# Miniprotein binders against Mucin-6 (MUC6): the designs that were tried, part 1

Every score and structure here is a prediction.

Target 1, 185 residues: Mucin-6 (MUC6), of Homo sapiens (Human) (q6w4x9r395to579)
Amino acid sequence: GHCSLEGGSFVTTFDARPYRFHGTCTYILLQSPQLPEDGALMAVYDKSGVSHSETSLVAVVYLSRQDKIVISQDEVVTNNGEAKWLPYKTRNITVFRQTSTHLQMATSFGLELVVQLRPIFQAYVTVGPQFRGQTRGLCGNFNGDTTDDFTTSMGIAEGTASLFVDSWRAGNCPAALERETDPCS
Positions, changes and structure headers below are counted from each chain's first letter, unless a header gives other numbers.
F, E and O stand for the ipSAE by ESMFold2-Fast, ESMFold2 and OpenDDE, each averaged over both directions (binder to target, target to binder). V2 = 0.75 x the mean of E and O + 0.25 x the DockQ between their complexes.
[cut] stands for letters that were removed.
The coordinates of atoms that the task and the answers printed are left out; those that the model quotes come from them. Centres of patches stay.

## First folded at step 4 (miniprotein)

Design xb0 (from sD3 with Y16E)
Fold by ESMFold2-Fast, scan of step 4:
Structure xb0 (fold): chain B 185 residues (1-185), chain A 83 residues (1-83)
Amino acid sequence: as target 1 above (185 residues)
Amino acid sequence: DPLEEAKKLIEEALREAKEGNPEYAILLVIFAITEAALNNLPEVIKEALEVAAEIARRTGREDLLERIRIALEFAIEILEEQG
């Protein structure tokens, strides 16, 4: 399955449901029993310098009992708070520079992450078929049914992206808001 | 107003494509298609598809139409559930 975080504020779930949100927090992107050592992917959003988006992706985090790998927009890769030179290898994870503008995190457990650093920070998540029906978070539940892609952290299917996104906050941050129009337009 | 918002997204997409941002323009079109489907506005989907084709044609980025196809399949599913 394929999930993407693009254009600063757009997300496309594993079941191909697109949505948009504006938020400044760390959000759970992907959580699954198929990830070893209680692993999870997280996405960090902050106020954007991109004129077309109020907030944008600024970092992607892979967190497990063994590792906290952070890939940030400023091209710094850390694990457990320590800066790492690329290519960086652990037992099951390799982070390397795929092109001058792209980093890749390859794993032995069916998860792949590609991060575009420039011109806009973007992330692309690929998971193997073993993840089907076994994912939670912003990337959806990967069950082949788009009607429940906005399943919150409490297990409730929502009709709006804002309530869905807010339920997957991993920190004490303001709630994400739907895009607002000016009173005059 | 969902009709006004969807049309605004389509207008923003055309502007972004002209400014050299065809990938971002296509994201705006995909979002417009989805919003139109969720609000039962199939005529807006037709307009969005015409704009996507024009962006691909002008930029030589026919690869972007594959993303539109995926969005359209989802939109058709939504519309079928509503009617």
Scores: ipSAE 0.020, ipTM 0.449, lowest interface PAE 7.5, mean pLDDT 75

Design xb1 (from xb0 with T34L)
Fold by ESMFold2-Fast, scan of step 4:
Structure xb1 (fold): chain B 185 residues (1-185), chain A 83 residues (1-83)
Amino acid sequence: as target 1 above (185 residues)
Amino acid sequence: DPLEEAKKLIEEALREAKEGNPEYAILLVIFAILEAALNNLPEVIKEALEVAAEIARRTGREDLLERIRIALEFAIEILEEQG
């Protein structure tokens, strides 16, 4: 399954349901029991000052009990608050420059992330079939049915994207991206 | 030891593919390729590629080889810069 965060404010779920993202917070993009050590993928959005989008993706975060990997639009990669030179490798995760404009995070557990750095920061999430019907978050539930892709964190299927998106806010929103706080889950 | 680590990843990939997890198996092969490139072990990259091809053949998942191609292109760039 493929989920994309494109054009600064547009998301396409694993079940291919497109919607527009209008928030300025950290949001849970993907949670699954298939992710090790309570892992979660999160997306940080801020107000765009230059484009037609109301908001833009500014960072992607992979958080687990062991790692907090942040990939920022300014091409800085950190883990647990420390800046890392690429290629950067942990036991189960490698972050490397795929092209001059793209970074890739490869994992051993069926999750792959590609981020486009220029001209617009965008992200592409790929998950293996073991994730089918076992995902939660902005990327949807990956069950082959688009009618329930807007399932909130409380388990309610909504008809509108705004209620869906707001339900996946990761606890307290950071006052600024550099003042990042750990997600509530 | 990077050589032992990469070989263990390849062994685990074969086991996972046999157990019905070809996507996970290919990700383990990608890890082995990157580990081998970072530690200047081109023979291990060759072994990993052979294992990836066998996994794709046995599972009918030739689509997974595109991920291997991307990893290999990056590995070649790393090796060229080191050599």
Scores: ipSAE 0.000, ipTM 0.120, lowest interface PAE 20.5, mean pLDDT 72

Design xb10 (from xb0 with F31W T34E)
Fold by ESMFold2-Fast, scan of step 4:
Order: structure tokens, then C-alpha cells, then sequence
Structure xb10 (fold): chain B 185 residues (1-185), chain A 83 residues (1-83)
């Protein structure tokens, strides 16, 4: 399955449900028992001065008991706070430059991440068939049904993206606001 | 100038598509749609949509029109709230 994070906070889930949100926080993108050592993929969003949207993806993080791999829009790759030269390889994870504008994180456990560095920082997540029905987070539940793709961290299916996204906050930050600068009343 | 900025994005998108970068070209169109919506320029949104359709057709990347649909839904919401 494929999940994409593209400029201006656009997300397409593993079940191909597209949505957009506004928020400045770290969010759980993918959590699954198929990820070793309590692994999780996370996305960091912040205010953008380049995009006309209020928020943009600024970093992707893979966090487990052993590793905290951060790939940021300024083209820095760190693991556990230490900058790493590419290609960077651990037992189960390899981060390398796929093209002049793309980095790839390949794993032995069925997860692949491709990050576009420029002109716009974007991320593309691919998971193997073993992840079907076993994913949680912004990328959805990968169960073949788009009607429940906005399932919150508490297991409630929402009709709108805002409550869904807020439930997957991983940092200590305020709730995402869908249209905070343009009230309808 | 929002109008000038949006038109530059559309021109750049056509160039990027011709140079073999359709995904980036569509993102530039999305930025143009967003800028146009935030600044109440619906005619620019129309132009951007026509350019997106041309890029998708010429590059064989009709799948990229789904990104345009999402951007258009956001733009319509903004314009309806402003109207």
C-alpha cells in the first residue's frame, strides 16, 4: 500500500482517501505491530514561509526503541541526535540518496520511505501486504474501506479530518485548526 | 502581488511539465490555486485547472488530477466563506 504526504499538508491514505489539514505538531503517520521494537513513523508540520499554506511538512521521523532517525527539509539526517553521512546503514534500515532531490529509507520489515527534498519537501510511504488491516495513524488503517480511514487514536470513526488528525498528535502542542484565520460567522 | 505570483506559478508549471517533472508541475499548479483562493481570484483558479488538465494529458499522469481535486475542494471552501 501507498500513502503520500505532499506540499500544503495534503495526505492520501493507504486506502486512497485524500484529505488536507492545518496544524503545527508532530503526528503519528504509521503505527503497526508489524514494525519492530515499538516502531512508529511520524511527520512534523510547521508554519511555511515558502508555501502559501499555513503549514507544511518539515521532517519525517522513524522512532523505535533503538533508533530515532530524523530526515528534515534542510537535508540533514540524524539518528539519536547525531548527524549521519549517507549512505547510512543499520542492521534493518538503510538511508541513501536515491536521486539528487530524493532520499530513501529502505527497511527489512516491509516499510519504505521516499522523501523529496526539493523543490518541496514531501514524503511517500510504501508498506508490504503484511501491513494490511494492521496500520494506525494519519495514513489510515489499510483495511480496503475508505469510510473508516478517519479512525482516531481512540478507535472512533470521524466524518471530518480535523478531529482525526488531532487524535494522532505525538507532541505537546495545540490542537490542529482547520481554518483558524477565516471564521465563518 | 498575488495575481502576478499565481501567474508565475502557472508559467513555471508548464515549463516543468515540458522538462519531464509532472509531479512538481502539478504542485506548482496547486500553489497557484491556493494563492488564488486566498486572494479571491476565481478566474486564476479556472486557468490553473485548465493547465492541470493539459499537464496530466500531455504527461500521461491523470492520477495527478486527484491532487488538484483536493486543492479545488479547499479553494471552493475558502471562496464560499469569503462570498
Amino acid sequence: as target 1 above (185 residues)
Amino acid sequence: DPLEEAKKLIEEALREAKEGNPEYAILLVIWAIEEAALNNLPEVIKEALEVAAEIARRTGREDLLERIRIALEFAIEILEEQG
Scores: ipSAE 0.000, ipTM 0.242, lowest interface PAE 11.8, mean pLDDT 75

Design xb12 (from xb0 with E23Y Y24L)
Fold by ESMFold2-Fast, scan of step 4:
Structure xb12 (fold): chain B 185 residues (1-185), chain A 83 residues (1-83)
Amino acid sequence: as target 1 above (185 residues)
Amino acid sequence: DPLEEAKKLIEEALREAKEGNPYLAILLVIFAITEAALNNLPEVIKEALEVAAEIARRTGREDLLERIRIALEFAIEILEEQG
């Protein structure tokens, strides 16, 4: 399954449901029992430099009991607050420069992240088949049905992206505004 | 130079398509569309759309054109806010 964060605030879920939002917060992108040591992938959004009405992805975070790996738009990679030279290797995670404009985080547990640094900061998440029906967060539930991809942190399927996005905030932030236009055919 | 960067992304997309990587090729086209939208280069968006259609046709991956449609909708929104 594949999930993408593109064009600042555009998201396509694992079940291929597209949506957009306006938000300035850290959001839970992916949680799953398949991630070791209570692992979670998170996305940080802030106001865009292009338009005052837009928000943009500024960092991606992988958090577990052992690691807090942050990849930011300024091309800095940290783990537990300390800057790391690439390639950076742990027991189960390797972060390396895939191309001059792309970083990759490869894992042994079926999660892969590719981050585009230039010309615009974007992220692409790939998960193996073991994650099918076992994901939650902004990337959706990966169950093959797009109609319930807006399942909130309380387990309620919503028809709009704004309530869905707000339920996955990982902090005290303002409510997101929805920009979704006919995401399902 | 945003124009040069967007054209390089389109060139990379065509190379990846020839090497049998249509999904990556379409992702690179989406990158080019976003770069063009952010820098008000609609002619580059037109070129990227033509390249995407050709990649989908040659590889039999018309399913990937849905991703292009979504990227184009976002690009139009960016262009409308800037112009």
Scores: ipSAE 0.000, ipTM 0.152, lowest interface PAE 14.4, mean pLDDT 73

Design xb13 (from xb0 with Y24W F74Y)
Fold by ESMFold2-Fast, scan of step 4:
Structure xb13 (fold): chain B 185 residues (1-185), chain A 83 residues (1-83)
Amino acid sequence: as target 1 above (185 residues)
Amino acid sequence: DPLEEAKKLIEEALREAKEGNPEWAILLVIFAITEAALNNLPEVIKEALEVAAEIARRTGREDLLERIRIALEYAIEILEEQG
């Protein structure tokens, strides 16, 4: 399955449900029992953008008991707070430059992340079939049914993106703003 | 330069599709669409859309075209802003 974070604030879940939100926080993109050492993929959003976007992706974080890998829009890759030169390899994870404008994080456990650095910072998450029905977070539950893709951190299926997104905040930060005129809000 | 970069992404997409990676191939097409929009190259966007349709058709993965639709909506917004 594929999940994408594009155009500042657009998200497409693993079950291909598109939505948009306006929030400035770190959000959980993906949690799964298939990720080793209590691993989670997270996205950091801040206010700034082209095309009147209220929020933009500024960093992607992979966090586990061993690693905190941060890939930022400034093209800096860190692990546990220390800057790393590419290609950077651990036992199960390799981060490398796929093209002049794209970084890839490849793993041994069926998760792949591609980050577009320029001209717009965007992220794309790929998971193997072993993740089917076993994911939670902004990328949805990967169960082949889009009607429950807005399942909150409390396990409740919501009809709107704003409550769904707000439930996946990973820190103390402002709640996502509702925009009644936004078709995907 | 931007034209060369966008066309390179389309070439890489076609190779990835042939190697059995249609999801990665469509991702590269989305990168090409965004690059083309930011550099006001609508002809390249058209080429990228044709390549995406061909990849989806040959691999039986029409579900991937929804990702192209979202990328195209953003590209149109960029192009209109540059107007």
Scores: ipSAE 0.006, ipTM 0.194, lowest interface PAE 12.0, mean pLDDT 73

Design xb2 (from xb0 with T34E)
Fold by ESMFold2-Fast, scan of step 4:
Structure xb2 (fold): chain B 185 residues (1-185), chain A 83 residues (1-83)
Amino acid sequence: as target 1 above (185 residues)
Amino acid sequence: DPLEEAKKLIEEALREAKEGNPEYAILLVIFAIEEAALNNLPEVIKEALEVAAEIARRTGREDLLERIRIALEFAIEILEEQG
């Protein structure tokens, strides 16, 4: 299954349902029991440089009990807050430069992420057939039925993207986080 | 020794492919191609390409050769910058 995050704020689910949204936060893209150590893939969106009503993808995060891997649009890759030089390898995850404009995160558990850095930051998520019917989040439920792809975190199928997207907000986001301030200025 | 490192990656790739991990095997081949390009070892790139083709053929994963094509394009850019 393929899920794509393109053109700043467009998403195409694993069941090929396209939608667009305007939220600026961290959102859960994919949760599944197939992801080890309670893993989840998340996307960070911020305001675009062109329009106040338009948002764009700025980072993708893979979070588990062991790892917090952040891949940002400025090519910075961190794990648990520490910058990593590519290629970066753990037991089950490798992050590397696939082309001059693309980074890839490959895993041993059937999840693959490709991020396009230029000309616009975009992400492409591929999951193996073992994920079928076992995903939740912005990428949909991967059950072969597009009518319930807007299933919220509470298990309710919505007819519109806005309530669906809002239900998948992670607790932390760039706008909600207090900025560290210099105590002397 | 970058030659020894690249050869070790190719050996690990063949082992991983036999163990049923063709995607990871191809990733290791990509690492060997990148290491060879950075160290101006085009013959190692040729060997890695042949190994990638064999892995794809024996595992039925010809789709993985597209990843090799992308890695090779990057390797050519590195070699051109060094030339």
Scores: ipSAE 0.000, ipTM 0.130, lowest interface PAE 16.8, mean pLDDT 72
Fold by OpenDDE base, second read of step 5:
Structure xb2 (fold): chain B 185 residues (1-185), chain A 83 residues (1-83)
Amino acid sequence: as target 1 above (185 residues)
Amino acid sequence: DPLEEAKKLIEEALREAKEGNPEYAILLVIFAIEEAALNNLPEVIKEALEVAAEIARRTGREDLLERIRIALEFAIEILEEQG
């Protein structure tokens, strides 16, 4: 399964369902029992302009009981906020430069993350077949059915992206917008 | 060598598509487009687009072309800044 966060506000789920939203919060991208130590992948969005439609991905965070890895445009920060030189390696996670503009986080448990640093910060999540039907978050449930990808954290299927995305907020943030707002409105 | 890197990505994309992984194939094409743009290699971008189109047609995954469109928008911006 492949999930992508592109263009600042565009998401394609593991089931290949595309949607857009505008939010300024930290959201759970991927949660699964297949991730060790209660691991979760999260995305941090922030304002990139003056309008509500000007939002962008600014960081990706992997958090477990054992590891905390924050990948932003300028640095990789781990644990207590220490910036690390690449390649960075833990017991089962390795972060290294893949290309001149891309970082990769490789794991021993079937999760791969590729992050484009420039010109725009984007993220690409890959999970192994063992994750089928066992994923939750903005990346969907990886069950081959796009119609139920908007399942909330409470297990309720939503019809709109905004309500779906809001359910996966990791903090107290403003409500997400499903579509770009008309500046003339 | 950026040129070789971009071409390698395109080659890998074709392999992945043949192996039944069109989503990852498209991702590799995106990487190629971006690498090419950053290094002012428009001919490589052209090749990448052709490959993406072929992948979409053969796999019936035209929905994946939206990702290519997004990549192109930024590629164009990069190229304009260099020109």
Scores: ipSAE 0.016, ipTM 0.253, lowest interface PAE 8.1, mean pLDDT 88

Design xb22 (from xb20 with E34Y T64E)
Fold by ESMFold2-Fast, scan of step 4:
Structure xb22 (fold): chain B 185 residues (1-185), chain A 112 residues (1-112)
Amino acid sequence: as target 1 above (185 residues)
Amino acid sequence: DIREEVKKLLEEARKLIEEAKKAGDEEAVKLLEYAVRTLEEALKTGDPERISYALLFVSMALIEAAEKLGDPKAVELLLKAQELLRKALEENNPELIKEAIKLIKEAAELLG
């Protein structure tokens, strides 16, 4: 299965359902019992540009009991808060420069991540067949049915993306959704 | 001359991939294939920086194989090679690349 985070605010799930959202938080992208040591892949979003209202991907995080690997749009890779030179390897994870504009995180447990650094920060997640029907988060449930791809952290299938996305917030962050207060213009 | 030595190392690395396949070591195969592909692309460019980076990746993949096989001498050679390659990248010194290649080849011969 393939899940993509593109164009700053667009997501395509493992079951190929596209959606977009606007949020300024850390979100759970992928949780699964197939990930070792309570591992999770997370995506950090923040406002893009100085004054516009769109949000964009600014970092991808892999968190487990042993590792906190952060790949950020400033092209720094850290693990547990320390900057690492590439190629970098832990027990089960290898991070390396795939091309001049792309980094790859390869794992021994069926998860692959490719991050485009330039011209726009984007991420591509690939999981092996063992993950089928066993994923949760922004990338969907990987069950071959797009109608329940917006399954919240409480197990409720939503018809729209906003409640789905908000249910997968992982961090303490400022409010992502508020009423539009400015009139046109 | 560096290109010729890298080509020889690529041949050795490809042989080790086949050995890893026969041993059923899927993770070693995967890492070696990534590293070999990176080195093949670097060789096409002739860029010492890209070649040094790819050699670091090859040495990293070989360390995984060496540790699994319990070969501490191969690990020692590969760690020394990584130190030389990082220094080559930091100082833009291509002469250190040639020294690193010799150490990686010696380690590959011990493993294969």
Scores: ipSAE 0.287, ipTM 0.677, lowest interface PAE 3.7, mean pLDDT 79
Fold by OpenDDE base, second read of step 5:
Structure xb22 (fold): chain B 185 residues (1-185), chain A 112 residues (1-112)
Amino acid sequence: as target 1 above (185 residues)
Amino acid sequence: DIREEVKKLLEEARKLIEEAKKAGDEEAVKLLEYAVRTLEEALKTGDPERISYALLFVSMALIEAAEKLGDPKAVELLLKAQELLRKALEENNPELIKEAIKLIKEAAELLG
């Protein structure tokens, strides 16, 4: 399964459903029992302009009971709040640089993350087949059905992206705005 | 050239993977395999920068192996290699990459 966060505010789910939203919060991208130690992948969005529609991805965060890894445009910060020289490795997670503009987070449990740092901060999430039907968050449920990708944190299927996205907020933030967009347009 | 030296290094790394398999160190196997794959992909591009980053990854994997095996000499070589690779990236100097590869290869041979 492949989930992408592109263009600042565009998301394509594991089931290949594209949608766009504008929010300035931290959201759960991926939660699954397949992630060890209650692990979760999160996306941090912030305002990139003066209007409400000017929002962009600014960081990706992996958080578990054992690890916290924050990947931003300029640094990788871990549990102790210190920037780390790459490559960085924990028990089952490795973060390393692929190119001057691309970072990769590899794991032993079937999660891969590629982050484009410039010119646009973008993220690409790949999960193994063992995650099929067992994912939650903005990346969807990876069950091959796009019609139920907008399932909220409470297990309710929404028809629009805004309520879906808002349900996966990791904190108290303003409500997200939604816009349907074609990633190819 | 760099490409030929990388190929030789990959051969040594693959030997280490086999040794790790024999030892039952699944974690080491996975890490080394991933590092090798990363370097192989980088090699396909021929981009010295990408190759350098991949070599940093490989060196890290080998450092862990060296530490497990209790070979401080190998660790030393690999740390030096990392230093050279970082410098190579900063200076865009392919000669430093070649030197780093030599050190990594030497370390790999010590571990094999």
Scores: ipSAE 0.378, ipTM 0.710, lowest interface PAE 1.1, mean pLDDT 91

Design xb23 (from xb20 with E34W M60L)
Fold by ESMFold2-Fast, scan of step 4:
Structure xb23 (fold): chain B 185 residues (1-185), chain A 112 residues (1-112)
Amino acid sequence: as target 1 above (185 residues)
Amino acid sequence: DIREEVKKLLEEARKLIEEAKKAGDEEAVKLLEWAVRTLEEALKTGDPERISYALLFVSLALITAAEKLGDPKAVELLLKAQELLRKALEENNPELIKEAIKLIKEAAELLG
């Protein structure tokens, strides 16, 4: 399964459902019993540099009981608050420069993350087949059915992205703004 | 000089990829393949910083393989090579890069 965070604020779920949102918070991308030590992958969104109230991805976080690995758009990688020189390896996770513009976080438990640093900060999540039907978060439930990809943290399937995204906030943040609909644009 | 030593290291690293495959060490295979590609690309640029980064990556991949193979002498050499590469970057000292390459090559030969 593949999930992508592209173009600042576009997401495509593991079941290939695309959506966009406006929000300035940390959101849970992926939770699963397949992740060791209560692991979770999260995404940080903040205001973009444009004057249209757009938001964009600014960091990706992998959090477990042992590690808090942050990969940010300023090309800094930290673990538990300390900056790390690449390549960096823990017991099950290795972070390295895949190309001059891309970092990869490789794991021993079936999760791979590729982060594009330039020209636009973007992230690509790959999970192995053991994750099928066992994921939750912004990347969807990976069950082969796109109609329930907007399943909230309370287990409710929503028809719109805004309530879905808001349910996956990882902290006290403003609610994600629903994208304005303009049939003339 | 340096290019010839790096070519020999690449040959040893490629042999170790095949040995890691036979051992079923999927993590070591993955890291060695990426490290080899990184070193090949860095060598084309001639940039000392990129070459030093690639050598650090090769040493990390070899440590991964060595720890599962249970070769503490190879690990010791690789850790010393990493220290020399970091100092080389801080001090702009190419002699430390040459010393690191020798240690990485010795470790690779011990592993296979």
Scores: ipSAE 0.320, ipTM 0.705, lowest interface PAE 3.1, mean pLDDT 80

Design xb24 (from xb20 with K30L T38R)
Fold by ESMFold2-Fast, scan of step 4:
Structure xb24 (fold): chain B 185 residues (1-185), chain A 112 residues (1-112)
Amino acid sequence: as target 1 above (185 residues)
Amino acid sequence: DIREEVKKLLEEARKLIEEAKKAGDEEAVLLLEEAVRRLEEALKTGDPERISYALLFVSMALITAAEKLGDPKAVELLLKAQELLRKALEENNPELIKEAIKLIKEAAELLG
């Protein structure tokens, strides 16, 4: 399964449902029993450069009991608050430069993350088949049905992205504003 | 000749892969095989930037092995090589890549 965070504020779920939102918060991108040590992948959104009305991805975070790996748009990688030179390796996770414009986080547990640094900060999440039907968060539930991809943290399938996105906030932040729910509409 | 230095480094890396296989260290085998693959692909491009990133991956794989073996000298050489590679990327200086390969090769020889 593939999930992407592109063009500043577009998300395509593991079941290939695209949506867009306006938000300035840390959001849970992926939670699953398949992630070890209570692991979770999170995405940080903030206001975009010159535009005061747009928001974009500014960092991706992998959090577990052992690690807090932050990959930010300024090309800094930290773990547990300490800046790390690449390539960087822990027991189960390796972060390295795949190309001059791309970083990759490879894991031993079936999760892969590729981050595009330039020209626009973007992220691509790949999960193995063991994650099918066992994911929750902004990337959807990976069950092969796009109609329930907006399943909130309370288990309710919503018709709009804004309520879905707001349910996956990881902190006390302003509510997300829906900008565009379907680029095909 | 950077090409010849890379060739010697690839020979040392392949020796370490065989040692890792004999030791049953599947993680080391996977990391070193990936490192060799990356370095060979970068070398085909002739791009100093691509070669530098591949060498950083090689140095990381070797640091992992050196830490398991408790070899602080090998770790020191590899960290120095990573510093040179980062400067090579910043300054577009191929001489720093050459010096880094020399240090990585020395570390690989200590480990094999």
Scores: ipSAE 0.006, ipTM 0.378, lowest interface PAE 9.7, mean pLDDT 78

Design xb3 (from xb0 with T34Y L38E)
Fold by ESMFold2-Fast, scan of step 4:
Structure xb3 (fold): chain B 185 residues (1-185), chain A 83 residues (1-83)
Amino acid sequence: as target 1 above (185 residues)
Amino acid sequence: DPLEEAKKLIEEALREAKEGNPEYAILLVIFAIYEAAENNLPEVIKEALEVAAEIARRTGREDLLERIRIALEFAIEILEEQG
């Protein structure tokens, strides 16, 4: 299954449901019992310099009991706060430069991440078939049904993106509520 | 103005494809399709499909048309709700 974070603030879930949001926070992108050591993939959003978006992706984080790997738009890769030269290898994870503009994080547990560094910072998540129906977070539940892709952290299926996105915030960031269009006078 | 917004998405999609971002370009086309479906603008959907085909052809990314097919299934559901 594929999930993408593109064009600043656009997301396409594993079940191919597209949506957009305006949050500036760290969000849980993917949690699953298939990830070892309580692993989670997270996305960091901040104010945007990208057209079409008020906010943009600035870093992707893989967090587990053993590792905190951060890949930032500044082309810096760290693990547990230490900068790493590529290729960087651990027991189960390898981070390397796939092309002049792309980094890849390959894992032994069925998760792959490709990060586009230029011209716009973007992320592409691939998971193996063992993840089907076993994912939660911004990338959706990967069950082949898009009607419940907006399942919140409390397990409630929402019809709109705003409450769904806000439920997956990590930390005390401001809520990214959907704004009404100002009525033209 | 939904028509103006959808057309801007299509114009930006063509620009992004020329700048080497075909995946982002197709995402913009998909959002133009949804905007058009939600506002019952089938002519805009036709234009978006032509643009998607052109982007796929010019970039050699025929795999991206599968994303358009999926978007059309959702657009049909939206149009059926309004029709």
Scores: ipSAE 0.000, ipTM 0.172, lowest interface PAE 14.6, mean pLDDT 72

Design xb4 (from xb0 with T34D L38W)
Fold by ESMFold2-Fast, scan of step 4:
Structure xb4 (fold): chain B 185 residues (1-185), chain A 83 residues (1-83)
Amino acid sequence: as target 1 above (185 residues)
Amino acid sequence: DPLEEAKKLIEEALREAKEGNPEYAILLVIFAIDEAAWNNLPEVIKEALEVAAEIARRTGREDLLERIRIALEFAIEILEEQG
């Protein structure tokens, strides 16, 4: 299965459902029992430098009990807070420069990540067939049915993207609705 | 000024397309569409759509118009909520 995070905060789920959102937080892209050591893939979104009303992908994070690998738009790769020279290898993960504009994170457990650095920071997630029906997060549930792709962290299927996205926040940031509310108005 | 902001995004999009960056150009058009939708400027959305079509034709990247379609659907939802 393939999930993509493209410029303009576009996401296409594993079941090929496209959507957009506006948010400045770390979001869970993929959680699965198929990921070792309680692994999760996350995406960091922040305000776009081009338009104040827009958000953009600024980093992708793979977090487990052993590793916190951060790949950022400024081409810095860190693990557990320490900068790493590429190619960077652990027991089960290799991060390397695929082209002058692309980095790849290859794993032994059926997860592949490719990030485009230029001209727009974008991410492409590929998972093996063992992940079918066993994923949760912004990339959807990978069950072959698009009608429940907006399943929240509480297990509720939503008809719209905003509540779905807010349910997958991993950072200490307010919900989109709360951010848009002026407490002094 | 949202109108001036949206127009500058469209101008930058045309420049980026000429410099060989059609994907970034289309992203800037999408940002212009979003600015127009949030500020109730439907005439700017029409201009942005015409510019997107021109960029796609001149660069041979008609595939990028799918992103414009999704952005337009989102813009229509915003405009309907305001109306």
Scores: ipSAE 0.118, ipTM 0.537, lowest interface PAE 5.4, mean pLDDT 76

